# Miniprotein binders against q9bqp7, part 150

Target 1, 240 residues: q9bqp7
Amino acid sequence: VPQNWFPIFNPERSDKPNASDPSVPLKIPLQRNVIPSVTRVLQQTMTKQQVFLLERWKQRMILELGEDGFKEYTSNVFLQGKRFHEALESILSPQETLKERDENLLKSGYIESVQHILKDVSGVRALESAVQHETLNYIGLLDCVAEYQGKLCVIDWKTSEKPKPFIQSTFDNPLQVVAYMGAMNHDTNYSFQVQCGLIVVAYKDGSPAHPHFMDAELCSQYWTKWLLRLEEYTEKKKNQ
Below, E stands for the ipSAE of ESMFold2; O stands for the ipSAE of OpenDDE; V2 stands for 0.75 times the mean of E and O plus 0.25 times the DockQ between their complexes.

## First folded at step 12 (miniprotein)

Design mc2 (at its last look DockQ between E and O 0.82; V2 from the best seeds 0.00; counts 0 for: pae E 1.8 > 1.5)
Fold by ESMFold2, look of step 12:
Structure mc2 (fold): chain B 240 residues (1-240), chain A 89 residues (1-89)
Amino acid sequence: as target 1 above (240 residues)
Amino acid sequence: SREELLERIKELIKKGDKLLALYFLFDYILKYPDNPEALIEVAELLLEMGRPEYARLVLEWAKELAKKTGDPELIEKVERLEREIEERS
């Protein structure tokens, strides 16, 4: 129950034909300013339990790898994630550019992991594209907008290593997707809107990725939770 | 028991096993997340270990829980430790 509710969908825009050339996905540049990003809002509003779960995991890793080993590990994980997103953008780009891709970029377990999902993806409308919610004043950079099994989705690609003895949560991942969706649906750079979301978890060893589909009703439920997180963030900054 | 785990953590601090003590302190926080007295004890230990950044986070959590209890002694303990952290900053 946010104090300042706002709808996730735009009635003026529902499923209207796009004005863009469908063979060229949108890639709106990210303009840096003081407006908070989705990821910053979520990072600054983590529950105390989430914070200490992360800190316990960090300490375990430092005990196992040493301080320098942990630094190297985290740098490598970040690089792998970046390469994964770059590879996916390249794979999903128009066919005229496919022949110029870096073959080493495409050789990863994560790319093998998502191959079965990519067969169900079509009609790519946006890749690595900035979104801004002009009323709620937040920005983001969404990974992909495309059809998944016939449903137009905001698609978020996540990497995951082997299963661990820690509880894994997708709690904030759905918030990230709906925040991008709401921003896109109210961003004048886009002439269409999206009502569904998809989170794809890819595995380092190439095991089949897991898709998590979010229909409009589920997106609306998470949208309410996102609005609460944005409100919490705004109040924290107001009191600093 | 909670008391036995806390005593083991205190022994690790005495031995100078700082990394292992931190791991078990975070594990202790997660095992007793709804106990403001337990969180206050952890915050005190984190301050003694020279980790005021973690102590602040734990005290914030403990303060929320202490307000729900309405126990003025718990609120007083949290406020005292918050002042101590600000003085060491």
Scores: ipSAE 0.436, ipTM 0.825, lowest interface PAE 1.8, mean pLDDT 83
Fold by OpenDDE base, look of step 12:
Structure mc2 (fold): chain B 240 residues (1-240), chain A 89 residues (1-89)
Amino acid sequence: as target 1 above (240 residues)
Amino acid sequence: SREELLERIKELIKKGDKLLALYFLFDYILKYPDNPEALIEVAELLLEMGRPEYARLVLEWAKELAKKTGDPELIEKVERLEREIEERS
């Protein structure tokens, strides 16, 4: 049980969009602060087993590709991910639909992969927007807040070369999503609340993406795990 | 066996196949994650290979396990190796 329990949901906020919600998605810039990011917290609180699983994989890749080949591979993976997010932002942004879309960004297997998910996405409220949890003192950059099948979600877009049909196969991604939810729900820059999460795993070959929907109950379960990771991070930093 | 695998890794280290040795050391750690003695042995090898960053990480893991078992001898051994790493750094 977390020592410093804090709710994921804000009882002072309504789940209903205020009629004054702007038609334009929010894009709050990430401020450079000494505040740890969600990603940093998760990376620094990996189990020893998780670390060595990653190191073994890395070492195998270096053995197969060479050191330079592995650097190139990692750079390509990063670039592909970045381009995918840029393409999604362009697709989901009402204003960018009028601009000359770089057609090359839209012609990807990843974009093809998520087409069936995008059909169920509407009511975009935020894109690439910073969130800060004022009390728990962490920040993050969320990909998207939108309605998925009529439910308001924090949506996190992931790229994968391997099928991830189960949410358990997404590692710490559920923790990231609920961390963003909790931060947004307690960030004064946002007037609304989210109760659901969605992880979308897009595939390079254009095969249908896997949506992993997280209801309020599942979000609450992962939120407890997130709080434990955050406490562990805080304790590690005090001891450094 | 665990011992045979460790000896094979030691042979790779002696041959200078450092990249392959590291892979097998990480694989060894993952095969025997609940064995603090095995982790200590790996930490010693990592230190000999000039990889103190991984040695520290493995020793931290060994220490956590040793504390759970309540074995004071293992804890002392880990702490001794931690001191040796700091002295060489």
Scores: ipSAE 0.697, ipTM 0.916, lowest interface PAE 0.6, mean pLDDT 91
ESMFold2 (binder alone), look of step 12: mean pLDDT 81; pTM 0.758

Design mc3 (at its last look DockQ between E and O 0.91; V2 from the best seeds 0.00; counts 0 for: pae O 5.3 > 1.5)
Fold by OpenDDE base, look of step 12:
Structure mc3 (fold): chain B 240 residues (1-240), chain A 89 residues (1-89)
Amino acid sequence: as target 1 above (240 residues)
Amino acid sequence: SREELLERIKELIKKGDKLLALYILFDYILKYPDNPEALIEVAELLLEMGRPEYARLVLEWAKELAKKTGDPELIEKVERLEREIEERS
């Protein structure tokens, strides 16, 4: 049980968008602060077993590709991910704000993969927007806040070369999503609340993406796990 | 067997196949995650391979396990190896 329990949901905020919510998605810039990011907290609080699993994978890849080949592979994966997020931001942005869409960004297997998910996405409230939890002292950059099948969600877009049909296969992604939810729900820059999360795993070959929907109950369960990770991070930093 | 796998790793180290040795060593760790003695042996090998950063990580894991078991001999062995790593760093 977390020592410093804090609710994921803000009882003072209504789930109903205020009629004054701008038609344009929010894009709050990430401020450079001493405050740790969600990603940093998760990376620094990985179990030793998780670290070894990743290292084993790395060593296998180096054996297969060589050191230079692995560096190139890593760079390509990063670039593909970046382009995918840029393409999604362009797609989900209002048409009036669409700069000339680089048609080349839209011709990816990953974009093809998520088409069936995008059909169920509407009411975009935020894109690539910073969130800060003032009390718990962490920040993050969320990909998207939108309605998925009529439910307002924090949506996190992931790329994978391997099928991830189960949410358990998405590693710490559920923790990331709920961390963003909790931060947004308590960030004064946002007037609304989210109760659901969505992890979308897009595939390079254009095969249908896997949506992992997280209802309020599941979000609450992962929120407890997130709080434990955050406490562990805080303790580690105090001891350094 | 654990012993056979460990000997294979040692042979690879002697042959200079460090990357393959590391790969097998990580598999060894994951195969015996709850065995502090095995982790200590791995840490020693990592130190011999010139990888003190991994040795430290493995020893931290071994230390946590040793504390859970309450075995003072294992704790002492871990602490000794930690000192050796610090001296070589």
Scores: ipSAE 0.021, ipTM 0.367, lowest interface PAE 5.3, mean pLDDT 87
Fold by ESMFold2, look of step 12:
Formats: C-alpha cells, sequence, structure tokens
Structure mc3 (fold): chain B 240 residues (1-240), chain A 89 residues (1-89)
C-alpha cells in the first residue's frame, strides 16, 4: 500500500485529440537530469526471485558460451533491439523522402512479426518521446503513442525468443507502460491524455507478435503496483 | 536430495569450479526458497566464494522467513552473518 497515492489519469485533460494538435508526431528530447528513469526504478526494485532467476540464466549462458561468448551474445541482443526500435520509428514516422529510410533496417524477422499489429495502428501522436511526472519526480522515454484498433494507447515494443501469450508473462512491462502513461498525463509538454496501453511482443523468426491490450481499469491496477515500486526505490535511495 | 546438492556445491567450491558452483547454488536457492536454514547455509557458501553481494540478498530472504518462525537461534544466526557481510564491505 503506497503511502502517497496519486491518480494515473488527469480529470482536467481531454482524452480526445484536438484540432490544433501537431501533424508530426511529438519527439520530446530526453535531457540528462538527476531524477530517476522508469527503467532504473524497475531494475533497482526487482524481487529477489527475479534477481536469482536472471543470475541462474546468466550463469547457464556463460557455461554454454564462455564469458566472451556471453558478452558477444548480449551485445548482439542489444543491437537487435536497438535496430528493431529504429525500424519501427522509421516506419511510423511521416517521411518527406522515402530514400532516407534504410531498406536493410526493415529486413528483419521482428519487423515481419509485427506487420499484422501495424495494420491496426494509426494516428501516431508521439515516437521515442520523453515524459516527466513533475509531482512524482520520474522520467521516461516512451516508444509510441498511437491508436490501436481505434483506441489511443501508449505502445511498448518488446523483442523475445520465448512466446509470451499472456500479459502476466511479460513481468514488469505493464508497470513500464503505466509509468509512461501517468507521466505523460501529467506532463505539460502534452495537451492530451491516454487511458489505454499496449505491449507488443515480437519474435525474431517472424512468428506473429502477441499484443497485450490494457484498458483503463487494468492500467489503474498496475499503476498502484508502479507506485509501490517507486516508493521502494525512493526509500532505498534515502538509505544510501 | 537437498543434502546431496549441498555437498556437490561444497566440493565444487573446494575444487575452484566457481562458474558451475554458482549455477548449482542459484538453482539450489530457487528449489528451497521457503527454507530459512537452507538459505542461511547458502549465504555462508556465498561468503566463502567471495560473493557478499549475493549473500546479502539471500540473508534478507532468510531473515523474513526466520522472523515468521520466531526461532531465536535462526534470527541470531542471520544477524551475525549480516554483521560479517557489513564488515567485509
Amino acid sequence: as target 1 above (240 residues)
Amino acid sequence: SREELLERIKELIKKGDKLLALYILFDYILKYPDNPEALIEVAELLLEMGRPEYARLVLEWAKELAKKTGDPELIEKVERLEREIEERS
């Protein structure tokens, strides 16, 4: 139970786009500052079970690949994720010239995996854009704000080698989405709010991605869990 | 069995097979997460291996379980190990 509850939605802000909204998706730059990021909060408040599951996996990988092989594997996974997000930003951005888009960037199993999802995505309002919650004092970099099947969502793109058909199997990803949502809804750089979330898990082999839609009620439930993680982080830093 | 795994871990530590010892040790922790005595012994092994950062995490786990049992011997043992970790860091 968080000691200081704060609402995820802003009742003074419209959930509908107005006619004066920008024609180009917002991309608020992430500035270096002292306040913690969403991902840092989540990383530093992992449960002990999560920590030991990850460490067991790491040691297994090192046994299989060697330390140098594990470093190379980790580097390649990071690069693949980076290229996937770059490709999605390129696909979803309005482009003045089509030739600026790298064709090799679009050739991946992950991009093939999400094609059926992208058919339902429209009205892109933000891409790779910073959000800040001024009251709760955290910052993030959201992947995308767009309509999915007619509902305005914060959309988070993930890569995975294992199937994740249910939202529960995505662990902290729902917390990341609601943290971005709450920050955006209380950030003066944005004139509207978002009440829904979407987590899209893409697969390297091109298998159909799994979408995990989060309605307002589900977002509110995860918001409470996010507040607890933020409180845990804040208390941990006070003791250092 | 728990005792067989523990003896295997101790033998690997003695041989200096640190990677395999750590893997089996983490697997042991995940198999017996609700046994405070097992977790305390794991923390001791992690300290012996020079991994106080993991020992601290395991002891936090063991401390919560020991408090639920109300066993003063377990609680005192956890607190003694916590002081040992603090001195080494």
Scores: ipSAE 0.166, ipTM 0.686, lowest interface PAE 4.3, mean pLDDT 84
ESMFold2 (binder alone), look of step 12: mean pLDDT 79; pTM 0.724

Design mc4 (at its last look DockQ between E and O 0.05; V2 from the best seeds 0.00; counts 0 for: pae O 5.6 > 1.5, placed apart)
Fold by OpenDDE base, look of step 12:
Structure mc4 (fold): chain B 240 residues (1-240), chain A 89 residues (1-89)
Amino acid sequence: as target 1 above (240 residues)
Amino acid sequence: SREELLERIKELIKKGDKLLALYMLFDYILKYPDNPEALIEVAELLLEMGRPEYARLVLEWAKELAKKTGDPELIEKVERLEREIEERS
């Protein structure tokens, strides 16, 4: 049980978006602060066993691909992920804010993969927007807040290329999503609340993406785990 | 759910997408790091995929967790799988 329990949901915020919510998605810039990011917290609170498994996997991949091959692979995975997020931001942005759509960004297998999910996405409230939890003192950059099948969700887009599971710290994605939810629900820059999460795993070959919907109950369960990770991080930092 | 994710991984293995399956297995491990049963299931799948080296690593982890829980049945199951890996190596 977390020592410092804090609710994921804000009882002072209504679940109903106020009719006055701007039609334009929020894009709050990430401020460079001494405040740890969600990603940093998760990375630094991995168990010794997880770190060990990751390192052994990395060593095996280096053995198979060589050092240069592994670097190239890592760079390629990162680049593909970045392009995918840029393409999604372009697709989900209102037409008036559409920078000249690089048509080349839209021709990816990943974009094809998520098409059926995008059909169920509406009411985009935020894109690539920073969230800060003022009380728990962490920050993050969320991919998207939108309605999925009529439910307002924090949506996290992931690319699943062929298996290097460890390059993409996708292991803690549910924790990342709920961390963003909790932060957003208590961030004064946002007037609304989210109760659901969605992880979308896109595939390079254009095969249908897999949506992992997280209801309020599941989010609450992962929130408890997130709080434990955050406490561990805080304790480690005090001892440094 | 954990079960749904595991079934999806099994489907990928059957389709021959070993790389994606491996990725998802590692994701699965990290989603359920405190579940020795889940780790054992992953180790079994890794063995089926012809990845005994990864299965061994996961089993070592499962063994450590099983020892912490004090569940003799889990420890025995891990040790049995370790023997199976050694016999196939």
Scores: ipSAE 0.025, ipTM 0.276, lowest interface PAE 5.6, mean pLDDT 85
Fold by ESMFold2, look of step 12:
Structure mc4 (fold): chain B 240 residues (1-240), chain A 89 residues (1-89)
Amino acid sequence: as target 1 above (240 residues)
Amino acid sequence: SREELLERIKELIKKGDKLLALYMLFDYILKYPDNPEALIEVAELLLEMGRPEYARLVLEWAKELAKKTGDPELIEKVERLEREIEERS
């Protein structure tokens, strides 16, 4: 049980759009500051088991590809992820022309993979937007806030190659989503809140992406786990 | 068995097959994550391989488990290795 519990939802806010909301998705700029990011908190609070799972995977990849091959693989994965997120932001932005969107859509298996999901996405409220939790003192950069099948969600886009030779820990993905939700729900730059989350795993070969929907109850359960990770991070830094 | 796997890892280290030895060491601790003797043995091997950064992490794990066992020889081994890492810093 977290020592410094704080609610994920804000009772003063609605998850419903209203007439005063802007028609262009929010994109709050990320400011460098002294407070930790969601991804830093999660990286710095990995269990020893998670650390060695990752290290074993890295070592197997080096054995298969060589050191230079692994570095090239890692660089390509980073670039593909960056291009995927840039393409999704362009597709979901109301100011993109149809011709530019069609060209970008045809260039990546990852974009093909999410097409069936995108048909269920509407009412985009934020894209690549900074969030901060003023009370709990953490910051993040969320991918998307939009309706998925009628439910307003924080949506996180993930890329994945086929199961082999790639192994990645995904245990922290729900924590990342709820951390963004809690920050957004208590960030003065936002006038609304979200109660649901969505994790979308896209595949390089264009196979249909897997959506993982998180309702309010599930988000609340993961929020408790996030608070424990944040407390662990804070205590670790106080003792350094 | 655990002992057979450890002997194979020691042979790889002696032969200079460091990449495969590291992979097998990481696989070994993931197979026996609740065994303080296994973790202590891995920490010693990682120090011999010149990887004190990994040895320190494994030893922190082993220390917690060794204290739960109450075995004075295990606790002494952990404390000795902690001093050795600090002296080599």
Scores: ipSAE 0.506, ipTM 0.854, lowest interface PAE 1.4, mean pLDDT 84
ESMFold2 (binder alone), look of step 12: mean pLDDT 81; pTM 0.761

Design mc5 (at its last look DockQ between E and O 0.82; V2 from the best seeds 0.00; counts 0 for: pae E 1.9 > 1.5)
Fold by ESMFold2, look of step 12:
Structure mc5 (fold): chain B 240 residues (1-240), chain A 89 residues (1-89)
Amino acid sequence: as target 1 above (240 residues)
Amino acid sequence: SREELLERIKELIKKGDKLLALYWLFDYILKYPDNPEALIEVAELLLEMGRPEYARLVLEWAKELAKKTGDPELIEKVERLEREIEERS
C-alpha cells in the first residue's frame, strides 16, 4: 500500500477518441531531465531474487561465450531491438517518408512475428512519444498508442529469443506499461486517455508473437505495484 | 543436496575457479532463499571472494529470517558479518 497514492485514470478526460483527431500520430520529444525514467526506476528497484537470476544467467553466458563473446552478444541483442522499434515506427506511421524506409528494416523475423498482431491495430495516436507525470515526477518514452481489437491501448513491443506465453513471464513489462499510461493520462501534451495496455512479445525466428492484453482492472492492479516501486526508488535516492 | 552443493562450491573457490564458483553461489542463493543458515554460509563465501556487494544483499535476507527464529547463534553470525562488511567497505 503506497503512501502517496495517485489515480491512474484522469476523470477530466474522455477515453473515447476525438472525432476530428489529426491523422498524424503524436511524437512528443523526450527531454533528458534530472527526474527519473520509468526504466531507471524499475532497474534500481529490482528484487534480490531478480538480481541473482540475472547474475546467474550472465555467468552462464560468460562461461559459454567468454567475456568478449558475451559483450558482442549483448550488443547485438540491443541493436536488433532498436532496429525492430525503428521498423515498427516506420510501418505504423502513415506519413513516414519513403526515402527513410529501408527494405532491410522490413526483412526481419521480429517483423514477421508481429504481422498477425498488426492486422488488429488501427487508429494510431502516438509513436515513440514522451510522457511525463508532473505530480509523481517521472518520465518515459512509450512505443505506441493505438486501438487493438477496438480498444485504445498503450502498446509496448518487446523482442525475445524465448517464448513468453504468459504475462507473468514478461517480468516488469506490465509495470512499464501502466507507468506510461498513468503519465500519459495526466500529461498536458495529450488530450485523451487510455485505460488498456498491450504487451507484444515478438520472436527472432518469425514465430507468431504473443499479445498480452491488460484491461482497466488489471492495469489498476499493476499501477499499485508501480507506485510502490516508485516510492522505493524515491526513498533510496533520499538516502544517497 | 544443500551440503553437497556447498562443498562443491568451496572446492571451486579453493582451486581458484572464481567464475564457476560465482555461478553456483548465485544458483545456491536462488534455491535456499528462506533458509537463514544457508544464506549466512553464502554471505561468508562471497566475502571471501571479495564480493561484499552481493554478500550485503544476501545478509539482509538472512538477518530478517534469523530474527524470526530467535536463534542466538544465527543472530551472532549475522552481526559478525555485518561488522566485516562495514570494515571492508
Scores: ipSAE 0.397, ipTM 0.773, lowest interface PAE 1.9, mean pLDDT 84
Fold by OpenDDE base, look of step 12:
Structure mc5 (fold): chain B 240 residues (1-240), chain A 89 residues (1-89)
Amino acid sequence: as target 1 above (240 residues)
Amino acid sequence: SREELLERIKELIKKGDKLLALYWLFDYILKYPDNPEALIEVAELLLEMGRPEYARLVLEWAKELAKKTGDPELIEKVERLEREIEERS
């Protein structure tokens, strides 16, 4: 049990969208503060087994591609991910705010992969927006807040070259999603609350993306795990 | 066997195949994650290879396991190696 328990949901916020919610998605800029990001917390609290799994994979890739080849591969993966998120932001943004859509950004296997998910996405409330949990003292940049199949979700878009049909195969992504949910639900910049999460795994070959829906119960379970990771991070920083 | 694999890794280190040796050391750690003696042996090899950052991480793992088992000899061995890493750093 976490020593510093904090609720994921804010009882002071109604689940009902206030009629005053702007028609334009929120895009709050990330402030560079001494406050740790969700990503940093998760990276610094990986198990030793997870670390060595990644290191073994890295060494294998270096053996196969060479050091320069592996750097190029890593750079390409990063670029593909970035372009995918930019394309999604463009798609999900209101037409009036669309800068000249680079049609080339929309011509990707990843975009094709998520088309069937996008059909079920509506009511976009935030895109690439910063969240801060003032009490728990962490920040994050969430990809999207929207309705998925009529349920308001924090949506996290992921790219993969390998099938991830199960949420368990998404590693710490569920923790990231609930961390963003908890922060948003207690961030004064947001007037609404989210109770659900969605991880979408898009595939490079255009095969149908896997949606991993997280209901309120599952979110609460992962929230407990997130709090434990955050405590571990805080303890490690005190000892450094 | 564990011993045969470790000897094979030692041979790679002697040949100077550092990248391949590191891969197999990480594979070895993952094959025997609950064996503190095996982790200590790997930490020693990583230290010899000039990889103190990985040696520290493996020793921390070994220490956690040793504390769970309550074996004072293993704890002492880990602490001795930790001191050696600090002195070489």
Scores: ipSAE 0.666, ipTM 0.906, lowest interface PAE 0.6, mean pLDDT 91
ESMFold2 (binder alone), look of step 12: mean pLDDT 81; pTM 0.763

Design mc6 (at its last look DockQ between E and O 0.77; V2 from the best seeds 0.00; counts 0 for: pae O 1.53 > 1.5)
Fold by ESMFold2, look of step 12:
Structure mc6 (fold): chain B 240 residues (1-240), chain A 89 residues (1-89)
Amino acid sequence: as target 1 above (240 residues)
Amino acid sequence: SREELLERIKELIKKGDKLLALYLLFDYILKYPDNPEVLIEVAELLLEMGYPEYARLVLEWAKELAKKTGDPELIEKVERLEREIEERS
């Protein structure tokens, strides 16, 4: 149990549109950062088992590809993920004007993989938008806020070279989603809130993406775990 | 088979096959994740191989497990090896 509980939802806010909501998706810019990001907190609080699972995988890849081959592989994976997020922002934004680059970005297995998910996405309210939790003092950059099958969600897009049918095979994706959700729900730049989450895992070969929906109850369960990770991070920084 | 795997790793270290030995050391501790003696053994081997940063990380894990056991002999082994790593680095 966290020593300093804070609610994930803000009862003063609605998940429905109001007169102050913008007509185009929000894109709040990142500001000068003195406080930790969600991804920094999660990276600095990984369990030792998770760390050594990653190190074993790294050493296996180096054995197979060589050190230079592994560096090229990881660089290409990173670039593909970056291009995937750029393509999704272009698809979901009516103001994107990168027509020629959009054609090249749209030609990927990852984009093909998410097409069936995008059919169920509507009412986009935020894209690549900064969030800050004013009380708990952390920041993040969420991918998307939109309706999925009629429910307003914080949506996180992930790339994978292999299908992952279970959410538990990802280390910290649910914690990332609820951390963004809690920050947005208590960020003065936003007039609405979100009570559901969605993690979409897209596949390189174009296989149908796997959606992992998180209702409010599941989000509350992961929120408690996020608070523990944030608390652990804070304690580690006191000792450095 | 734990002893067989450890002997295989020690032979690879003696032959200088450090990439394969390193992979097998990480695989070894992941097969026995709740055993602080395994982690102490791995930390000693990593230090012998010239990987003090990896040795320090493994020893941090061993320290957490040793504290949970309350076994003063395990705690002393961890603390002794921590001092050795810091003195050499």
Scores: ipSAE 0.528, ipTM 0.854, lowest interface PAE 1.3, mean pLDDT 84
Fold by OpenDDE base, look of step 12:
Structure mc6 (fold): chain B 240 residues (1-240), chain A 89 residues (1-89)
Amino acid sequence: as target 1 above (240 residues)
Amino acid sequence: SREELLERIKELIKKGDKLLALYLLFDYILKYPDNPEVLIEVAELLLEMGYPEYARLVLEWAKELAKKTGDPELIEKVERLEREIEERS
């Protein structure tokens, strides 16, 4: 049980969109601050077993590709991920703000993979927007806040070369999503609340993406786990 | 067998095939999950191979397991190896 329990949901905020919600998605810039990011907290609080498994994977890849080959591979994966997010931001942005769509960004297997998910996405409220939890003192950059099948969600887009049909296969991604939810729900820059999360795993080959929907109950369960990770991070920093 | 795998790894180390040896050491750990003695043994080999950072990582894992078991001898052994790594670094 977390020592410093804090609710994921803000009782002072209405779940109903205020009629005054701007038609334009919010894009709050990430401020350079001493405040740790969600990503940093998660990375620094990985178990030794998790770190070991990643290192084992790395060593296998180096064995197969060589050191230079592995560097190239990692660079390509990063670039593909970046382009995918840029393409999604372009797709989900209002048409009036669409700068000349680089048609080349839209021609990817990952974009093809998420098409069936995008059909169920509407009411985009934020894109690539910073969130800060005022009390718990962490920040993050969320990919998207939108309605998925009529439910307002924090949506996190992931790329994978391997099928991830189960949410358990997404590692710490559920923690990231709920961390963003909790931060947004307690960030004064946002007037609304989210109760659901969505992890979308897109595939390079264009095969249908896997949506992992997180209802309020599941979000609450992962929120407890997130709080424990945040406490662990805080304790580690005090001891440094 | 465990002994055969370990011997194969040691042979690879002697031949200078460090990458394959390193990968096999990591596989060796995964074949015997939650075994602090295996982790300690692997950490020693990693140190001998010139991978002090991986040795540290594995020893930290061993330490966590040793603490969970409450075995003071294992904890002492881990701490001794940690000191050896620091002295060689």
Scores: ipSAE 0.260, ipTM 0.714, lowest interface PAE 1.5, mean pLDDT 89
ESMFold2 (binder alone), look of step 12: mean pLDDT 81; pTM 0.764

